# Designs tried in a protein design chat: VH-VL binders against Protein phosphatase PHLPP-like protein (phlp-2). Part 26

Target 1, 227 residues: Protein phosphatase PHLPP-like protein (phlp-2), of Caenorhabditis elegans (q09564r761to987)
Amino acid sequence: QIGVSGSRGMKNKQCIRQVRVENTFGFIDGGSNSYMSSSICRFMTSYLKENVSMDIRSILLRCHCELGEEGERLGASVMIIRVHEKRLEIASTGTMSAAIARNQKLKMIINGRYEIDDDEYSRIREAHGFVDEENRINGVIGSSRQIGHFSTFPVVLPTHSYRNIQLNEQIEGLIVGNNMIWNMLSIDDLNSTFHNNRSPIVVAKKIQDQLQSYDYGGNSNILVLRR
Below, E stands for the ipSAE of ESMFold2; O stands for the ipSAE of OpenDDE; V2 stands for 0.75 times the mean of E and O plus 0.25 times the DockQ between their complexes.

## First folded at step 17 (VH-VL; framework fv_necitumumab)

Design q3 (from p6 with heavy chain S37N; at its last look DockQ between E and O 0.78; V2 from the best seeds 0.00; counts 0 for: pae O 3.5 > 2)
Fold by ESMFold2, look of step 17:
Structure q3 (fold): chain C 227 residues (1-227), chain A 123 residues (1-123), chain B 107 residues (1-107)
Amino acid sequence: as target 1 above (227 residues)
Amino acid sequence: QVQLQESGPGLVKPSQTLSLTCTVSGGSISSGDYYWNWIRQPPGKGLEWIGYIYYSGDTEYNPSLKSRVTMSVDTSKNQFSLKVNSVTAADTAVYYCARDYYDYGNYDAFDIWGQGTLVTVSS
Amino acid sequence: EIVMTQSPATLSLSPGERATLSCRASQDVYSYLAWYQQKPGQAPRLLIYDASDRATGIPARFSGSGSGTDFTLTISSLEPEDFAVYYCQQRSDWPYTFGGGTKAEIK
């Protein structure tokens, strides 16, 4: 079962999009740019329909390579999820996170790169970039690892995270969302919402309602999968 | 302290079925926190993963062996078992059972091994 | 299937020397790599998981490093009990695979 919920917030257009082709789910966050998210969504949908078995890591890299001129200064976060009978694959670059529910406990399994550790800070400095006090790269970019930003190379890299997770009957489902969800809500709050509601649609909507209670003005989009 | 112990015949003739059992002591096989594995090592050679079984009976096998391998679990005896059909001399190896702590697969490793049992396939 | 290649096949050193063992993957395995030690007549023993994390009870002289396709096990100062065969194992993709081993021998 699938539950989705999204909000434009105070933004002019929706900059976070989702796609599904068979057992493959795409989640795209263009930040403040709706063209980036729309373009990537269109590409991914068409590409997956013709290449249904293509490695999700290869698809993610092709999303980077196909950005065109807008990719020089703009970027996007992309997460691709493929559900198999006994395994769950996730490839991700950018600021989105995923948490898996098991034994009534929600655990983060992909952490979006919205915090810069000492090793990444050193890498950025050696590449002649800088990180401000708000962890923005060159004053404007929220992730050192995402698609696009060709003009910053090699400061921002399209390097991905990858998980190939064994599924068993203790696995109850997962929650995916853009970074604002994880910044505003605790894992305990999300865990309570997931486990107090059977419908993934209700779970996604309640998470979105909780964000609105904080007067959140940005885009939000939540994907919930439940077994 | 958790211990694993392999048991079974040391000699099997070609074309027959090799059957091994691993007995778990000091802990329960019924725990959802572990996967139970078989690994083999031909004399003087490296290690080959055969497959795993979860306490519910769910299995995955190395594709190279999948057509000839079955595993089972007996929770009442705290045991899990391996069968390899139609054996040849190439199946001569030390067979190990091993415990794999479940942390979603990627961060896991085989933290407890049995002592191993040599199985020779010879006419 | 991911092929794991270990080198050298044999490492001949004296106690007190530093040992460096290499493991290469045929494709990116990120940090999802474990190291095992096997002494003659014994089962393997887990040393390192997740490329660099020591298993419980493993002495500090053992360290793992690397990511992607190139990994190293270092033994900073060999002790007599460290002369054994060492195996790496990738856990990135199914099926999980082992390297061919590196034998550390006394010179």
Scores: ipSAE 0.585, ipTM 0.836, lowest interface PAE 2.4, mean pLDDT 87
Fold by OpenDDE, look of step 17:
Structure q3 (fold): chain C 227 residues (1-227), chain A 123 residues (1-123), chain B 107 residues (1-107)
Amino acid sequence: as target 1 above (227 residues)
Amino acid sequence: QVQLQESGPGLVKPSQTLSLTCTVSGGSISSGDYYWNWIRQPPGKGLEWIGYIYYSGDTEYNPSLKSRVTMSVDTSKNQFSLKVNSVTAADTAVYYCARDYYDYGNYDAFDIWGQGTLVTVSS
Amino acid sequence: EIVMTQSPATLSLSPGERATLSCRASQDVYSYLAWYQQKPGQAPRLLIYDASDRATGIPARFSGSGSGTDFTLTISSLEPEDFAVYYCQQRSDWPYTFGGGTKAEIK
């Protein structure tokens, strides 16, 4: 069962988009650029249709490589999810996060809100980049792990996290969302919403409503998968 | 405190079925936190993963052995079993059962092993 | 399947020396890598999981590093009991696969 909710908030543009092709889901967060998210979404959709069995990690990399001129100065966070009968795969770069529900508890399995550790900081510096006081790369980029931003190479890389989760009867579902959802809502709140509602559609909607209740006026996008 | 122990015939004739049982002590096999695995090691060679079984009966096998392998679980006896059909000399190995801790990130590994049991395929 | 390659096949060292064992994956396995120690006539023993985390009860002289395709097991100072065969295992994809092993032997 699938629930999806998206909101532009007070923005005129949609910078976060979803793709679905069969058992594969894509999440694209272009930050403040709706063109980037749209372009990647279009590409990913077409590519997935033509390459339905391709490794999602490879698909993510392909998205990076196929950005073209747009990728010189722009980038995006991309998460790809593939649901198998007995396993769930997630490949993710950027700032999006995912939590899995197991035994009435949510646990973060992909954390796009990672702190730049010493190693990453050193890497960025070695690449002649810098991190400002707001943890922005070169003062403008939200993450050092994104697709695109070719002009900053190798400061920003499409480094991705990968999860291969065995699906058993203890797994109840999955919540995916852009970083602001996780910044504004606690894992406990999300946990409560998820487990107090059976319909993933309702779960997604309620999460969206909660986000709005905190006066968030930006873009948000939520995917809820439930058994 | 959790221990695993393999048991079964040490000698099997070619074309017959190899049958082994792993007995878990010090803990329940019905715990949803673990997958129960079989691994084998031919004499003087490396390790080969055979497959796992979950307490619910869910299984996954190595594709190289899938056609010949069957696993089962008996929660009442706190045991899980391996059967390998149509054995040949190539199936001669020390067979281990091992516990795999289930984590959301799947980071853990085989943390508890049985002592292993040698199964020789010979006429 | 993912092929794991370990090197060297044999490592001859003396007690007190530093041992460095390499494991290479045929494709990116991220941090889904474990190291096992096996002594003659014994079952493998888990040393490292998630590429760098020490299993419970494992001495601090054992350390794992690496990500992606290249991994290293380091024994800072070999003890007599450390002479054994070491295996790496990828846990990124089914089927799980092991390296061919590195035998650490006394010089």
Scores: ipSAE 0.119, ipTM 0.721, lowest interface PAE 3.5, mean pLDDT 92
ESMFold2 (binder alone), look of step 17: mean pLDDT 92; pTM 0.948

Design q4 (from p6 with heavy chain Y101L; at its last fold request DockQ between E and O 0.73; V2 from the best seeds 0.00; counts 0 for: pae E 2.1 > 2)
Fold by OpenDDE, look of step 17:
Structure q4 (fold): chain C 227 residues (1-227), chain A 123 residues (1-123), chain B 107 residues (1-107)
Amino acid sequence: as target 1 above (227 residues)
Amino acid sequence: QVQLQESGPGLVKPSQTLSLTCTVSGGSISSGDYYWSWIRQPPGKGLEWIGYIYYSGDTEYNPSLKSRVTMSVDTSKNQFSLKVNSVTAADTAVYYCARDLYDYGNYDAFDIWGQGTLVTVSS
Amino acid sequence: EIVMTQSPATLSLSPGERATLSCRASQDVYSYLAWYQQKPGQAPRLLIYDASDRATGIPARFSGSGSGTDFTLTISSLEPEDFAVYYCQQRSDWPYTFGGGTKAEIK
């Protein structure tokens, strides 16, 4: 069962987009650039249709490599989810996060809101980049792990996390969303919303409503998968 | 406090079926927090993962052994078992049962092992 | 299957010395790597999981590092009881596969 919700908020453009091709889901956050998210969505859709058996990690990397000139100064966070009968795969770069529900508890399994640790900081500095006081790369880029941003190479890299989740009867579902969802809502709130509603559509909508209730006026996008 | 103990014949003839049982004590096999695995180690060699079984009966086997391996679980006895058919000398090994941590679909490692039992395939 | 290669095969050191063991994966296994210690006649014992997390009860002198394809187990100062065989294991993909092991022996 699938539920999705997206909102432009007070913005006139949608910079966060979803793709679905069979059992594979794509989540693209272009930050403030709707063109980037749209471009990646188009590519990913076509590519997935033509390469249905390709490893999602490779697909993510392919998205990076195929950005062309658009990727010189622009980038995006990308998460790809593939649902199998007995397992769930997630490949993610950037600021997207995902949490899995098991036994009435929600736990984050992909955290796109990672803090730059000493090693990453050193890497960035060695690459002649810098991190500002707001933790932005070179004062502009939201994450050092993103596709695109070729002009900053090797400051920003398409470094991705991968999860291969074994599915069993204890796994109840999955919530995926852009970083602001997780910034605005606590894991406990999300947990309650997920477990108090059977319909993933309702869950997704309620999460969206909750964001609005906190006067969030930006873009948001939510994917809820339920068993 | 959780302990695993392998049991079964230490000698099996070629072409016969190797049968082992792992008894779990100090905890329930039906907890759902673990996958129960078999690993073997030929004398003087490295480790080979054979497969796992979940308390529900869900299994995954090493492709190299899949055609010959069957695992089962008996929750009432707090045991899980391994059968390897058509054994040869190559199946001579110390066989370990182990607990595989399962946390929200993630696998940490084999955190608890049995002491192992030597199974020799010989005519 | 993913092939795990450990080096060196044998490591001869004295008590008190630093030991560095290497494990290489044939493909990216991210942080899905565990280290085990095995003494003669005993079952393997978990040392490190998720590449760098120390298992319960494991002394601080054991540490794991690395990601992707290259991993390292470090014993900061070898104790007499640390002379054993050490195995790495990838847990990224089925089937689980172990390295060939590194034997730490007393010099």
Scores: ipSAE 0.233, ipTM 0.739, lowest interface PAE 2.0, mean pLDDT 92
Fold by ESMFold2, look of step 17:
Structure q4 (fold): chain C 227 residues (1-227), chain A 123 residues (1-123), chain B 107 residues (1-107)
Amino acid sequence: as target 1 above (227 residues)
Amino acid sequence: QVQLQESGPGLVKPSQTLSLTCTVSGGSISSGDYYWSWIRQPPGKGLEWIGYIYYSGDTEYNPSLKSRVTMSVDTSKNQFSLKVNSVTAADTAVYYCARDLYDYGNYDAFDIWGQGTLVTVSS
Amino acid sequence: EIVMTQSPATLSLSPGERATLSCRASQDVYSYLAWYQQKPGQAPRLLIYDASDRATGIPARFSGSGSGTDFTLTISSLEPEDFAVYYCQQRSDWPYTFGGGTKAEIK
């Protein structure tokens, strides 16, 4: 059994979207761009309705390939989750992270791509891009692995991360959020919020309230799945 | 120190059911930290994962064998078992039981194996 | 089902030499790849998981590398006890499949 709840931030809420078609959930963060999030949301919704069993990795790539002219300079973070009876698939590109709750503990299972390790730094340099002091690619882009940004190719790539997770009785649920949640709140705080509240809607609201207490007025995309 | 030991008949006639038991010692099968698997290796050939079982009894089987295979767990005896129905000569193999340290599937690996037991299917 | 192809089938080398064993997946398996060693008459033994992480107690001469579809197990200087069959296994999709093996034998 899955309970689903989500919460978006206060400012420019159209830049963050959620999609559900059958057992497949999409989470889209256009950053400060509402066109990217709305375009991807519309495409993903219609494509999934016509192709309910299509591989989520293929769907994510199609979201990249079907971007229009704005995809030349703009991009988005996309995470797609498909729930099966005994397995959970996640495909993600961009800056969203996911943590799974098991046996009273919350553990990161997908890390957002907003940190650049030595290998990725080398790749970007070889592709004739640069990384500034704040880990921005070519001075403006927050992830080296994100859909869109066609004009930067091959600096920013739509390469995804993927998990195919075995579910068992100890799995209690999942928290998905953009990088702001994970930067501002500790995993211990998130674990406490998840486990002290039965309702996934309440969990998502409490996380949002905690984020707002830091005077954060930007967008946040919070989803809680709970057994 | 955890050890796994396979037991069962070394000879099974065609069309009968192959039945094996793996006994876990030095640790508990009832831990939620592990999955328990059967893997087989025909003589001179490679390895084939048959299926796995969680201590609660939850299973998943290789699709190529699913119609003929069942697994079970007996936590009171600290054992898990394999049955393969309607065997033929193609089921002749060394059968291993193995422990899989659960790390959500993708990062798992078989960290402990039994010694293996040869099962020959012939009349 | 993901097919794992190992090469070479047989690797004939002397003690002290560097061994390079290849494993290729029929589709992207990311880093979800393990390596096992099997000596005659023995069960397999875990060497490497998550493409490059050594299992506890495995000597430093064993190293794994690669991602996606192409993976390598390297034994930097072969010891007499390293002559065995080596198997890779993908953990991306069920069923989790093994390669056909590479036999490392004394030249």
Scores: ipSAE 0.671, ipTM 0.866, lowest interface PAE 1.8, mean pLDDT 88
ESMFold2 (binder alone), look of step 17: mean pLDDT 92; pTM 0.942
ESMFold2, fold request of step 18: ipSAE 0.576, 0.635, 0.568; ipTM 0.841, 0.858, 0.835
ESMFold2 (binder alone), fold request of step 18: mean pLDDT 92, 92, 92; pTM 0.942, 0.942, 0.942
OpenDDE, fold request of step 18: ipSAE 0.028, 0.229, 0.024; ipTM 0.656, 0.736, 0.650

Design q5 (from p6 with heavy chain S30R; at its last look DockQ between E and O 0.03; V2 from the best seeds 0.00; counts 0 for: pae E 9.2 > 2, placed apart)
Fold by OpenDDE, look of step 17:
Structure q5 (fold): chain C 227 residues (1-227), chain A 123 residues (1-123), chain B 107 residues (1-107)
Amino acid sequence: as target 1 above (227 residues)
Amino acid sequence: QVQLQESGPGLVKPSQTLSLTCTVSGGSIRSGDYYWSWIRQPPGKGLEWIGYIYYSGDTEYNPSLKSRVTMSVDTSKNQFSLKVNSVTAADTAVYYCARDYYDYGNYDAFDIWGQGTLVTVSS
Amino acid sequence: EIVMTQSPATLSLSPGERATLSCRASQDVYSYLAWYQQKPGQAPRLLIYDASDRATGIPARFSGSGSGTDFTLTISSLEPEDFAVYYCQQRSDWPYTFGGGTKAEIK
């Protein structure tokens, strides 16, 4: 069962978009750029339809490579999820996060809110980039792991995280969302919402409502999968 | 502290069924974080993954052996077993049971192994 | 299946020397690679997982590097107990597959 919810908040731009092609889901967070998210969404949709059996990690990389001129100065966070009968795959770059529900507990499995560690700092420095006091790359980019931003190469790379999760009886579901969802809502809150509601649609909506209750006025996008 | 130990006949005749059991001690087989696996190694050769079984009974087998392999788990005895049907000389190997530690894509590896047991297929 | 190729087949070195072992995948396995050590008559022992992370209890002289298709296990200074066979294993896709192994032997 699938539930989705999205909101533009107080903004007119849709910078976070979802793609669904059969058993594959895509999340694109273009930050503040709706064109970027739209472009990637269009490409990913088309590409997925034509390459339904391709590894999602490869698809993610392909999204990066096919950005064209738009990718010179723009970038995005991308997460791709593929649901199989007995396993769940996730490939993610950027700031998107995902938590799996197992044994009545949510566990973060993809954390797009990673802290830049010493190794990454060194890498960025070596690439002649810098991290400002707000943890922005070169003062403007939200993550050093994103697709696009070709002009900063190799400061920003499409480095991805991958999960291949066996779907056993303990797995109850999955929550995916953009970074602000996870910044504003605790894992405990999300856990409660997930387990207190049977419908993934309701779960997604309630999460959206919770964001609104905290006066969040930005874009949000949520995917809830329930077994 | 967790230990694995293989047991079963060391000699099997051709066309018969190889049967091994792995006993887990120092910990419960009922864990969601582990896939209990079998790996074999022919004498003087490399390693071949046979498959895994989850405590719930969910299995995945190497396609090369799928048609002949069956795994089972007995949670009450804290054991899991391997059967290989219609064995030939090619199935002669040291058979290892191992714990496949999986943390949602992190720290994924065979972190604990049994000592292995030699199974010889001979007339 | 993904084919893992290790080189060299045999590496002859003396204690104290640096050992460099190579592992190649037939396709991109990203960082999903493990290294194992096996001594004669013993089961393999996990050394490295996720291409570069040392398993618990593994000495610092062991290090893994690489991503994609090319991986390296480095032993900075060989100890007598390090002479063994080393296997790489891809964990990117089923079935899991191992390399043919590299035997580190005393010169």
Scores: ipSAE 0.024, ipTM 0.608, lowest interface PAE 6.4, mean pLDDT 90
Fold by ESMFold2, look of step 17:
Structure q5 (fold): chain C 227 residues (1-227), chain A 123 residues (1-123), chain B 107 residues (1-107)
Amino acid sequence: as target 1 above (227 residues)
Amino acid sequence: QVQLQESGPGLVKPSQTLSLTCTVSGGSIRSGDYYWSWIRQPPGKGLEWIGYIYYSGDTEYNPSLKSRVTMSVDTSKNQFSLKVNSVTAADTAVYYCARDYYDYGNYDAFDIWGQGTLVTVSS
Amino acid sequence: EIVMTQSPATLSLSPGERATLSCRASQDVYSYLAWYQQKPGQAPRLLIYDASDRATGIPARFSGSGSGTDFTLTISSLEPEDFAVYYCQQRSDWPYTFGGGTKAEIK
């Protein structure tokens, strides 16, 4: 019930990582930094194997706390999904989004690509940060909510979104991916790909194919769950 | 080191059911990274993928065989199995079980194969 | 289904020579292509995955290239143990399909 696929971008292939330990899935986007994604991947894998029942929100915070010196200037987007028999949980910080398939329609349930609203802009300004014309924090950081970036505290915060979704007959599955997928493909295109293919592995590969068809050269991180 | 070994009868009569079992040793069939496949090779011919099974029981079959094929998994015995119904001479082949290694979309291949077992369909 | 066509069917070469094996897909399979080696009486062995990445333990003389519909396996200098049958396999869509094979023979 799991499909995973990544783009064959020309560089930074190792900046995006996925982890699976039993029923728990981790998705890590280090941006342009492969050390960050690799480090978080190793920590999350090891920690989950020893703490398989630990709350995914706590695991996400531990990833933040364990970043070491690289976490001073660098950060990462992290999403953790735990699949139970009758429900699923999602904890996320950063630029990743998730959409649930219900009744032949995909609907976004975690949106990691929004622009900074007035409240968040005010918070950043009060914390002595600034937002440039491209919505970058302090000229370089792409999200105000992400793990790492210790030197900016409290401008960038590791706070997460959390969802607990009850699974019923109307819930058909889930698509998760980093920001590039959602910027390059419409929800309608993703919905068509999801529903025209039975296998989550094939769905994930075809989403990657669609990104390549739009001349996308970067990396993508895709998870498809299908009931 | 993980090893796969096929077992089952080497001779099956036409219209009967071919039944094979693959035993996994040196590792666990209960892994989220792996799918477990059957592939066959008629004598002197190429390879044909039959299908896969995940340890949860989820399956996908080659459409050309789907109406006649059933796969199952027994995680307590660390085994997965293949049944092909209503066999004919065209089902004579060496049957391989294989580990379908799926590593986050970057590694996607049959990385470990069993030794193969010849099944002959003959009256 | 996606048809994989390998050429040549047989490649007769001497040790030390360069071998070039071709694999063509009937439709775009992007980079989702694997190469396997099969010696007489043995199961296939994975050589190349994702079109160009060598599997663990595979010697550097094996290299894969190509994308889309046209793929090549190159053996830069044949060793005696390399005389075998080689299969390509697409993994872009189900059913996964193999090429018909290229047999590398001595002489």
Scores: ipSAE 0.007, ipTM 0.557, lowest interface PAE 9.2, mean pLDDT 83
ESMFold2 (binder alone), look of step 17: mean pLDDT 92; pTM 0.942

